# Designs tried in a protein design chat: VH-VL binders against Translin-1 (tsn1). Part 14

Target 1, 220 residues: Translin-1 (tsn1), of Schizosaccharomyces pombe (q9p7v3)
Amino acid sequence: MNKSIFIQLQDQIDKEHSIREKLTAEVDLLDEKLRVLQLLLANCEQNLENQEEILEALEIIKSKTRGLAELASNFPYYKYNGVWDRSIQKVVYLYLLASWTGRLDKSLRPTYSLLSLSEVGQILQVPVFPEESTFHLSIEQYLHAVLSLCSELARQSVNSVISGNYHIPFEALNTIQKVHSSFQVLSLKNDSLRRHFDGLKYDLKRSEDVVYDLRIHKLV
Key: E = the ipSAE of ESMFold2; O = the ipSAE of OpenDDE; V2 = 0.75 times the mean of E and O plus 0.25 times the DockQ between their complexes.

## First folded at step 5 (VH-VL; framework fv_felzartamab)

Design x7 (from x6 with heavy chain N31D; at its last look DockQ between E and O 0.03; V2 from the best seeds 0.00; counts 0 for: pae E 11.4 > 2, placed apart)
Fold by ESMFold2, look of step 5:
Structure x7 (fold): chain C 220 residues (1-220), chain A 120 residues (1-120), chain B 107 residues (1-107)
Amino acid sequence: as target 1 above (220 residues)
Amino acid sequence: QVQLVESGGGLVQPGGSLRLSCAASGFTFSDYWMNWVRQAPGKGLEWVSGISGSYGSTYYADSVKGRFTISRDNSKNTLYLQMNSLRAEDTAVYYCARELRYSSGYFDYWGQGTLVTVSS
Amino acid sequence: DIELTQPPSVSVAPGQTARISCSGDKLGDKYVYWYQQKPGQAPVLVIYQDSKRPSGIPERFSGSNSGNTATLTISGTQAEDEADYYCQAWDSSTYVVFGGGTKLTVL
């Protein structure tokens, strides 16, 4: 049989399915490592002995992110970027958290600050948005990661009081306040980003309440 | 491009006070830890104090704790060191030093220093 | 509580290799930084994170750190390398710690 238009369409459908399956398999492996790193960073102030595990997890995630970038760059970016979008947001978020908490390298000195999108791209060795037809970190991914960081900082602020580390609540509040002010200047045309940002007020309230409670109970 | 300019050094009597300033330019000041490092004449480097960029958490060497106060005004891009109860041993050149924002613990830019002399 | 020990001086002939040591308990578990200071000048960072060179530092400067000892190595030492050299590490209890300094003399 001469291949008709419909047989050729089926072949293309099968090819696209195969590409999505390969990309999904790589993303699933990356997600497994992201879960490991997220667990390690969740209580890292209380467990300084896990630093080598954190550094190893960071390197594995960097290696898998670059492997995904290499694979994904063989295909049109916007056709397949939905496969990795949420996972790459988490990569960025965990690198931001590692930097903020002082776990990005062996220095063990918290920065209490945000890495820029450019800095994250440099650390991961991944392009940061200039050619949208190839794999890159996007502004949207970074902004979602910053908002996710604020949620985690508010959570760690609450837990740090239990461990007696009263510096973290103040640094978390300062970071969340700066993010809140910065996002108000942005024109958020993306519905997903706007909804995520709208939730920031709850993280801000949680962080403020912790600081207020510390001052009332004279713990600082 | 990055510039750190110290000022406020001079002669003071033991027990006196002095305030040092460091004017910063060429970078986003609030993103960086800032430090004071001193060097007595003919001696080695001694870290004095540091302050974080985000909350302004302060840290002091034991030799100055309780006598010196580090502060910053991020709206003016200025770092300060208030030195009280000065002693002859505080005589030194005082340097303002910047830490890299994502690689904590070392100083990539230093000012030229300002001399503080404590003598009767 | 880490203390960093450096030899007070090191002398080398021009063109030879200078090695300046910095010793501390389990120093290889920390990053070590190196600063060069010429008379009347502020220190200049020459090595960071054990072995990395900032832009503008000649390739003849290198560093290593393992066990209890970090080493600054200057290959093909030149007269302009004559200076004081300080190692530095960060510690959670004493914060920033400098070594006592090593005077490099190029004869």
Scores: ipSAE 0.006, ipTM 0.545, lowest interface PAE 11.4, mean pLDDT 87
Fold by OpenDDE, look of step 5:
Parts: structure tokens; C-alpha cells; sequence
Structure x7 (fold): chain C 220 residues (1-220), chain A 120 residues (1-120), chain B 107 residues (1-107)
């Protein structure tokens, strides 16, 4: 047995560790900015007062995502994607939400509509689909983000009624229903996605219940 | 064009059961709430039951609660009403009615109805 | 629980204005819908959300709702308007509630 073999292995271990540390550092910075944007988008209500802050946060996140993409492009995607998958999913989610609520500047879609994966990629200026062996937005990340969006829309649907924004529940229901129908035709192979999708029915129920309640009461 | 066609009506003895069907076409069935409304001969309209589009939340009038079950198969674009323990007072034309989705809670399309007669 | 009360019948001469009332406790706080039903036919929506007219419904049909009473108004009533009319509302306990119906006769 050649001792050199183990030395080489240790070198590889050290290299991988170093790479993960670098990636993690970038992801941490990104996560911090994601938290800011998430707070800003906590309500579907259009608040012109915070619109500039939202746009700034979106641009920062775009920049950080692109920076991460650039760094990650130096390494095999499937070896290190675990470091950023959750965060990138959140990036996609927040951009979907921003677009849906009409907060995204120069959105490719109308308010209350769903951005496609390609469109999100275009906005963030990062590659999409598993065609790349380097950093890209994956289908799985997008699908998770869409489901997260539905959950958030259901939540905000309830809150919007409290705040007197009675149009939001209807748009939310429309979106959630379309997503639900679309997902039913997908052959999901990922257990995580299956579990996440199973939760969608509850979001749909919530949204339907809110709309039903609104019909019982005369609303402006 | 929106079409609603009821079927399954007929003569049944008190205590008997019937299952009504409503075949829907011309629209995305799963996007709409569906309802059953009945009308006894020479009488007014009475709401019987409603069901939501995709999740399938169900609602019933007190007069049929515990005896009737509304359901839907969105893959078949079909609405159902299972009627058990039928009574003479359940005699009526049963209409399938589409409820306009989202902001409006009215019945914009109705079938021609199917007659259910409960008699000894 | 809300109960919707309608007059059993209303008669008008051609060209006159027909008014059909629907009364209920605090009905003005709810949306009221109106349906027309001709013999042997299914009901047809003629007014939704108190005063809104669906596409295809003549302009002579209008609706209002205030206090405890909703009113369906048919201006310039025509022979083809002879039918049964039902008001409808939503209730938190009973869900969908219909009035007893009003037979409109055009003399």
C-alpha cells in the first residue's frame, strides 16, 4: 500500500472543504439579503414607500446570485449544489413573488401571473435547466419555489382580507388552482417535491375558504 | 359553449337511494364551484348542496344534511349527488348549476334538470 | 339565519315598470342575485351583486339593494318578461338562500 495514495486523498479532501467553505460564504451573504427581501414582500399590498427598497434588494440579490453562479461555475454542479440549493430556491421564490405582486421592475409577466423558469433565468441572467454541468437554476428548484409561492399566497390571502384588499384572495386562488392542475400532470421523481406538493392541497383549501367567506359578505 | 347535462333521475320508493350525475363541458371544470339546486313541482328554488373546484369542500342544506353527498370527478368533468334515505319531500327537479369562479358567487349556467320522484 | 320574502305575484301592463321586492333582515349588507325562470326552463341570472347586469341581459333590467329590501326593476316591461323571478343571497349559516319567488304577469 502506497502512503502517497492517502496523501493524495487528503489533498482532495482539503480542496473540497476549501471549495465548500468558499461557496458557503457566498451563500451566507446571499441568505442575508434574501431575508431582507422576504420581509419587504411580506404583504401583497402595494406600498410605494418601500418600492425602492424592494428594487434595491432585488438588484442586490441578483448580483449576489450571479456572483455565486460565477464562483460555482468553476466546480462540478452535482458535487456542490447542496450548498446553495435551498438558497437558490428561495431566490427563485422571492422573484416569483415580486413579479406576482407587481413589485418586480420590468417584469416579463403581468401582475398576478407566474414567471417561467426561463424567465427567471433571464431576469437573474443565469443559466437554467439541467443542460449545464455547471451552475444553473434547476427544474426542481423552480418547482419548489412555485409551491412556496402558493403557500405564501394562501397566507397573504387571509391577511389581505383583514387589511381590506379583497381582490388578492381571488387572484391567489386562480394562481394556486392553476399550479395545482399543472403539477398533477407532472411525473415527480423527487420525494422532497412530492412531499412539498402534498401540502399544496391545504393551500388550495385555505384559498378556497377565503374566497367562499368573501362571497358570504358584501364587500366593496 | 358551456353545457351541463343532468342524469340519474327517476322514480324511487321512500327510503330508497339515487345517484345523480351532471356532465359538464365547454369549460375548465375544476376551476369552478358546482352546486345542486332543486325545485319541487309548482314550488320555488331550493339550494341543496355545493362543492368547491379542486379541493372539494362540500356544503349542504340542513334539509339534506346526513342523507345527501355531493362529489365531483374533475378527470371526468362530472358532478354527482348521492341521495340516500329519500323522502317524499325530496321530489323535485334537480338542477346542476355552475357557480362563477372567484369574485362572483352566482349561478351563471344551469342544466335542464332531472326529475326525481319519491313515491310509494 | 336569513329568510328572503318576495311577493307571490306582481302584475304590470306592457310598457310599464315592474318592481319585485325581496326582503330580509339587513339584506342591504349582503349581495343579492336575481334569476328569471320561464315555464319548463332552467333559471337564468339577470342581476348579480345587487345591481350588475350579465352580458346578454336587456338594459331594462336593473337592481338595487338597501336597508332590508332588494328590488328588481324592469322598465318598459315586455310580454317576454313574464316569468318567475327569484332573489338569492348568501348566508354564513345556510349558505345559499332563495326567496319564495314572484310570478310576474304582463297583462
Amino acid sequence: as target 1 above (220 residues)
Amino acid sequence: QVQLVESGGGLVQPGGSLRLSCAASGFTFSDYWMNWVRQAPGKGLEWVSGISGSYGSTYYADSVKGRFTISRDNSKNTLYLQMNSLRAEDTAVYYCARELRYSSGYFDYWGQGTLVTVSS
Amino acid sequence: DIELTQPPSVSVAPGQTARISCSGDKLGDKYVYWYQQKPGQAPVLVIYQDSKRPSGIPERFSGSNSGNTATLTISGTQAEDEADYYCQAWDSSTYVVFGGGTKLTVL
Scores: ipSAE 0.379, ipTM 0.757, lowest interface PAE 1.7, mean pLDDT 92
ESMFold2 (binder alone), look of step 5: mean pLDDT 92; pTM 0.940

Design x8 (from x6 with heavy chain N35D; at its last look DockQ between E and O 0.06; V2 from the best seeds 0.00; counts 0 for: pae O 10.6 > 2, placed apart)
Fold by ESMFold2, look of step 5:
Structure x8 (fold): chain C 220 residues (1-220), chain A 120 residues (1-120), chain B 107 residues (1-107)
Amino acid sequence: as target 1 above (220 residues)
Amino acid sequence: QVQLVESGGGLVQPGGSLRLSCAASGFTFSNYWMDWVRQAPGKGLEWVSGISGSYGSTYYADSVKGRFTISRDNSKNTLYLQMNSLRAEDTAVYYCARELRYSSGYFDYWGQGTLVTVSS
Amino acid sequence: DIELTQPPSVSVAPGQTARISCSGDKLGDKYVYWYQQKPGQAPVLVIYQDSKRPSGIPERFSGSNSGNTATLTISGTQAEDEADYYCQAWDSSTYVVFGGGTKLTVL
């Protein structure tokens, strides 16, 4: 019985736990600011005065994402990427939402369109197709973010009717329809992504109902 | 090469109607917001109307609301401006302009314009 | 509602610096865009997002925007810079707004 083998295994287990703890601490700090930005963007169509706060939160999130990328690049990517996966999905999602709603910069003009994965990577200064196993934005993170955007657009479509912004429901429906048709041609091997996509029909239905209600009441 | 070519301008009586067209090429038309901007002879630029890319949400200057209708046909890469109840003050060169997909509110490409003259 | 005010005319000697102002309430909170228009031609974008130059625009064109005023600056002005210049911004209520234009004369 060679006990030195098991002592070495325990040392490796302890090192891996230490690495996960360091990464989790950085992710927790990022998550705190993500919650702030999400709140700021939730009713942003009704509150133009919060734009400076939104821009500040976006910059802090970019800085913290870069810091996480630097730390994570010291370790094997695919061994630890589960630590930040959901948080990075949310970073991408909130940047997509900020762009769609016109809050990504001083212009305050909605794009009503999706930033590409490449464009998000450029904005965040994070690789999207690395040649080596380094920290990067994955296709799956981006696709989850796009689906999360659709859910939020459907929700904001309802609120926009209350505020009298009747064009937003039509733009939201158009975006959700394009995402729905585009996802139908994808080979979705990821169970989590497939389940997320299966829920898109509820966002589509909700957005369609808002548009239908506007036409019935002749508000457009 | 991005190209925007307006057509349909001409002489029309007050109260008349005219339909402008803008043929677009060299880019994926449905990804871009499109606008009409006019310029009366010897005067400055005046924005007239805009339309979003895929759904086609429409926006109008107060001076043309209810009289002009912007539209697009993404299958034909063509932008339209239906101008009704024309007035002398609508006399202008009408430019078709493209907005950037992710940088809204400014125009990176313009057509050469088509002249609309509203005169008795 | 935002209104963009430009001087009607600016004159500059060749080789000198021209400055064209564009004033509006809290204009520094918005991006400003600048267009050059030569007689009989369509406008051409020369500055976007306050200070950025599109491909093909000479480095002598620059822009700034703070407070209530945006400025287009042309250093080492050349005869071919003689044109009308328009500032432009976006507003949530009036959408696209142009300034009245400034005629730059290079003498």
Scores: ipSAE 0.011, ipTM 0.580, lowest interface PAE 8.4, mean pLDDT 87
Fold by OpenDDE, look of step 5:
Structure x8 (fold): chain C 220 residues (1-220), chain A 120 residues (1-120), chain B 107 residues (1-107)
Amino acid sequence: as target 1 above (220 residues)
Amino acid sequence: QVQLVESGGGLVQPGGSLRLSCAASGFTFSNYWMDWVRQAPGKGLEWVSGISGSYGSTYYADSVKGRFTISRDNSKNTLYLQMNSLRAEDTAVYYCARELRYSSGYFDYWGQGTLVTVSS
Amino acid sequence: DIELTQPPSVSVAPGQTARISCSGDKLGDKYVYWYQQKPGQAPVLVIYQDSKRPSGIPERFSGSNSGNTATLTISGTQAEDEADYYCQAWDSSTYVVFGGGTKLTVL
């Protein structure tokens, strides 16, 4: 048995490990910024007091995402995508939320609307769809992000009532309903997505309940 | 009540410059996006430029990029449009409008407009 | 870039229903806004987010948006409804986009 074969294998293992470490380091930095933005977007209420911070966070995240994209593009996508999938999903989610709440400085859509995957890609200036074997925003990441958005909207719908913003629950419901209808026509083959979609039913019901309560109490 | 009053319009020669102003009252000016929309005589509405409330983001139509500059002074509740290198096709009534970006991205209040005529 | 197309003119008899269309590629996926402009006056918002009426706008005004076409409907059209009507949407490249406008004549 040629000892050289094992040496070569070890070298490959070490290389792969090194790549994962590099990617992980970038993702960790990204995650830190995502946490900041998530806190800033915790409410759907218009608050210009923190608008500059939101925009700054968005730009930082964009920059970090692009940096990650550049780094990741040097390697096979499907070999290493596990390192960033969750984080990128969160990136997409937060941008969807920022757009929905009208917090993007260059919003491609009016408030209370859903950005498409293509639009998110355009904003972040990263490739979309699985057409390339390099870094891209995937359909799965986008769909998960949309579902996450719906969950967040349902949550914030309740909070908005407490704060007296009674229009938010209606917009949230409208969005969730549209998402729900759209997902029903999709042929989801991913178990993770299916499970996540099951959660959407609950969010829809929750959102409906909030709106119904508002109607019953004639607050709207 | 919300009021928007444009001023600064007039006759100017091609290549000339003009500065429009829009005085706002009746609302917290700094909380709203403000835009300029123009309408050539007998023509339709054309978006010109928009500016954010406090963080200074500006946007322009391609037709005016590099020539027009939108700005605002929140301390004076005033919106501005600096127009340079004016062309005949810039002839229009210029409206300032309040944009509800965080609500639906529409214009709920408009001024009465100021006429800009670019002619030799 | 999205282009919004409106008919140049629409005529309706008093009391009849006027329908003004606004067409664009996948317009149904966007919110559409409608403005009324009478001669010598500034535009006035009459419909926002496809079908919502601002306060003070008569109930005879309604809006819909599906497919590639948004429609402003004026039921029981009155003489005072004679005006130019503009649809508006958002675009990823040009931001605010207006239709060419429609002159509504009440016969």
Scores: ipSAE 0.000, ipTM 0.533, lowest interface PAE 10.6, mean pLDDT 89
ESMFold2 (binder alone), look of step 5: mean pLDDT 93; pTM 0.951

Design x9 (from x6 with heavy chain N31D G50D; at its last look DockQ between E and O 0.02; V2 from the best seeds 0.00; counts 0 for: pae E 21.8 > 2, placed apart)
Fold by OpenDDE, look of step 5:
Structure x9 (fold): chain C 220 residues (1-220), chain A 120 residues (1-120), chain B 107 residues (1-107)
Amino acid sequence: as target 1 above (220 residues)
Amino acid sequence: QVQLVESGGGLVQPGGSLRLSCAASGFTFSDYWMNWVRQAPGKGLEWVSDISGSYGSTYYADSVKGRFTISRDNSKNTLYLQMNSLRAEDTAVYYCARELRYSSGYFDYWGQGTLVTVSS
Amino acid sequence: DIELTQPPSVSVAPGQTARISCSGDKLGDKYVYWYQQKPGQAPVLVIYQDSKRPSGIPERFSGSNSGNTATLTISGTQAEDEADYYCQAWDSSTYVVFGGGTKLTVL
């Protein structure tokens, strides 16, 4: 057996490791910015003075995402997508949330509506399916992001009552109901998505309860 | 145009069972809470049960709890009421009603009802 | 448990104002809904959330709710307004509650 075979294998291993390190470094930077935006979007109702910070964060994340996309496009997508999947899911989630809450500048959709995967791709200026060979936003990432949005809307629905924003629970419920109905017609093959979808029932229940309470107390 | 059409009513012996149906059309059925409300002959309205649009939450009046089961098939746009252990006091016209619970909190559309008579 | 009490009957001459009361403990803190039911017909919503009027309901129908009493008011009552009227509210214990109904007779 030729030892050169193993040398070649080691070289490939080293190259792969190097690639993963580079990608991870970019993802880490992205994650840092995602945390900032997440904090800024923690409440559906924000002061106008925070709006500039939100827009700035969105632009930074867009830039970082595009940078990652460019880097990742040099490598096989399905070999390395594990490095960025979670982070990209969060990117999509936060943009969905920003749009839903009316914080996204020049949003393609009205406030309290759901951006499509294509629209998110347009906003971020990154490919979406069927660009399977290169970096793209996947259907799975989008679906996870939508479910995450619903969870967040349920959470903020409760909090909005405390702050006296009684319209938010109603809009949140409407969105969650539509998402729930839409997901029921999907044939989900991914276990992770199925599990995540199961959690949506709880979010729906929470939102229903909040709106119900508001109605009983003449707050809506 | 929103339409609700009840069916399945009839004469039944005490202790018997009956299943009512309500066929809905003209709206997105799964988006609405649906209710059953009954009215005994010459009497007032009595709420019986409701069910959420998608989650499947159900509520019952104490008078029917444990005996009646509300359900729905959103693929068929149909609301059901399974009535078991029927009593004479369950005799009534049974209405299905659509509820705008979260937008306005009222029953905006009612069917014409189906008569259930429980008698020996 | 909340109980909604209505007078069994109210009579009014044509053109006069009919008032139908619905009483309950702290009813003013709850939304009240009103339904009209004519013989052989299903109930029809005439007032929601105390005082709001659905599309298609004549302006002569109005509602109020304060203290322990909600009131359905029909100004300039017409013969076609003769019907049974039911108030309805929500309760944490009994969930959906209807009043006993009031028969409005137009003399």
Scores: ipSAE 0.022, ipTM 0.553, lowest interface PAE 6.7, mean pLDDT 90
Fold by ESMFold2, look of step 5:
Structure x9 (fold): chain C 220 residues (1-220), chain A 120 residues (1-120), chain B 107 residues (1-107)
Amino acid sequence: as target 1 above (220 residues)
Amino acid sequence: QVQLVESGGGLVQPGGSLRLSCAASGFTFSDYWMNWVRQAPGKGLEWVSDISGSYGSTYYADSVKGRFTISRDNSKNTLYLQMNSLRAEDTAVYYCARELRYSSGYFDYWGQGTLVTVSS
Amino acid sequence: DIELTQPPSVSVAPGQTARISCSGDKLGDKYVYWYQQKPGQAPVLVIYQDSKRPSGIPERFSGSNSGNTATLTISGTQAEDEADYYCQAWDSSTYVVFGGGTKLTVL
């Protein structure tokens, strides 16, 4: 047998490992900032004074996502996309949350709206539907982010009652209901996405309970 | 193309009621906050009320709280302002205005306005 | 509770630079928007987010916002720029707030 063939195979294995290490290092740096932003947005309803920190984190995350896109575009997308997939889901999710809660810019004006995949791509300056296999935001990443948004909105509904903002529970329920209805028309063959969607019923129930309690106590 | 068309203005007596409408087209109406802004003759702009896109959370200027009710019918792409207990100070041109969806806090499209005159 | 104060009028000669101020407590912490209104017409957005121009607005319009004061600047002012100008901000306690307006006269 010719052992030089196996030396060439080992060189290819080492090259691919090196690529994954470079991508993972960038993803780890992005993840650090995602954790910071997630903490800031978790209590943003009660803390209007943290807006500058939120805006700073959003800009850093946008910059790091763009940097990852540039690095990743040197390599086949579908071979390596597993390295950043979950982190990019979190990027999309936090931008959806920032927009919904009114923390995407200097105003504290909630949109109470779900950004589309195309709108998220435009805001982040990252492709959505490229003709070639290059770095892009995937439909599955976006759908996971939307479901994560619903979970957080249900959680924040409780806190918004404590702070006296009685509109948020109704806006949150409306968003969760629209997502639930929209997902029912999708054919979810992806096991991970289907399991994530199956959990939406608990977020829906939690949000419904908050609204019910507000109505029977005549707070709205 | 985005279009906003107000209607329903007219002459009413003090204490009377009037309902304004704003027909919207050229965009997904339920995705946008909608606003009423008024301008008394020879005076500046005064924000009146707004309403969120889908659920319809409402907010009002102090000068109209309890007398005016903003509402929307997303199936008809129509914004409304129910004006009760009208006073002479409510005399103004009433504009409907759209807030830009995800960079909010300002109005990118305005209707041409409808005049409301409150006089004996 | 924020109030926006504008001078009632500003006069400039054609070709000169007009500056219209808008003052409010800690206004630099908020975005400021500017609208142009000609008689009998609806307002038109000319500056958003302090300094950005919508499509179709000439480059002679610019804006700034820091501290307690935002400024709309019109360089090379033309006769068609004669109008009323309103600043606007959004605040979580007073919601949408407009300045009182400034009449720009191009002599």
Scores: ipSAE 0.451, ipTM 0.762, lowest interface PAE 3.1, mean pLDDT 89
ESMFold2 (binder alone), look of step 5: mean pLDDT 92; pTM 0.937
ESMFold2, look of step 7: ipSAE 0.000; ipTM 0.400
ESMFold2 (binder alone), look of step 7: mean pLDDT 91; pTM 0.931
OpenDDE, look of step 7: ipSAE 0.014; ipTM 0.531

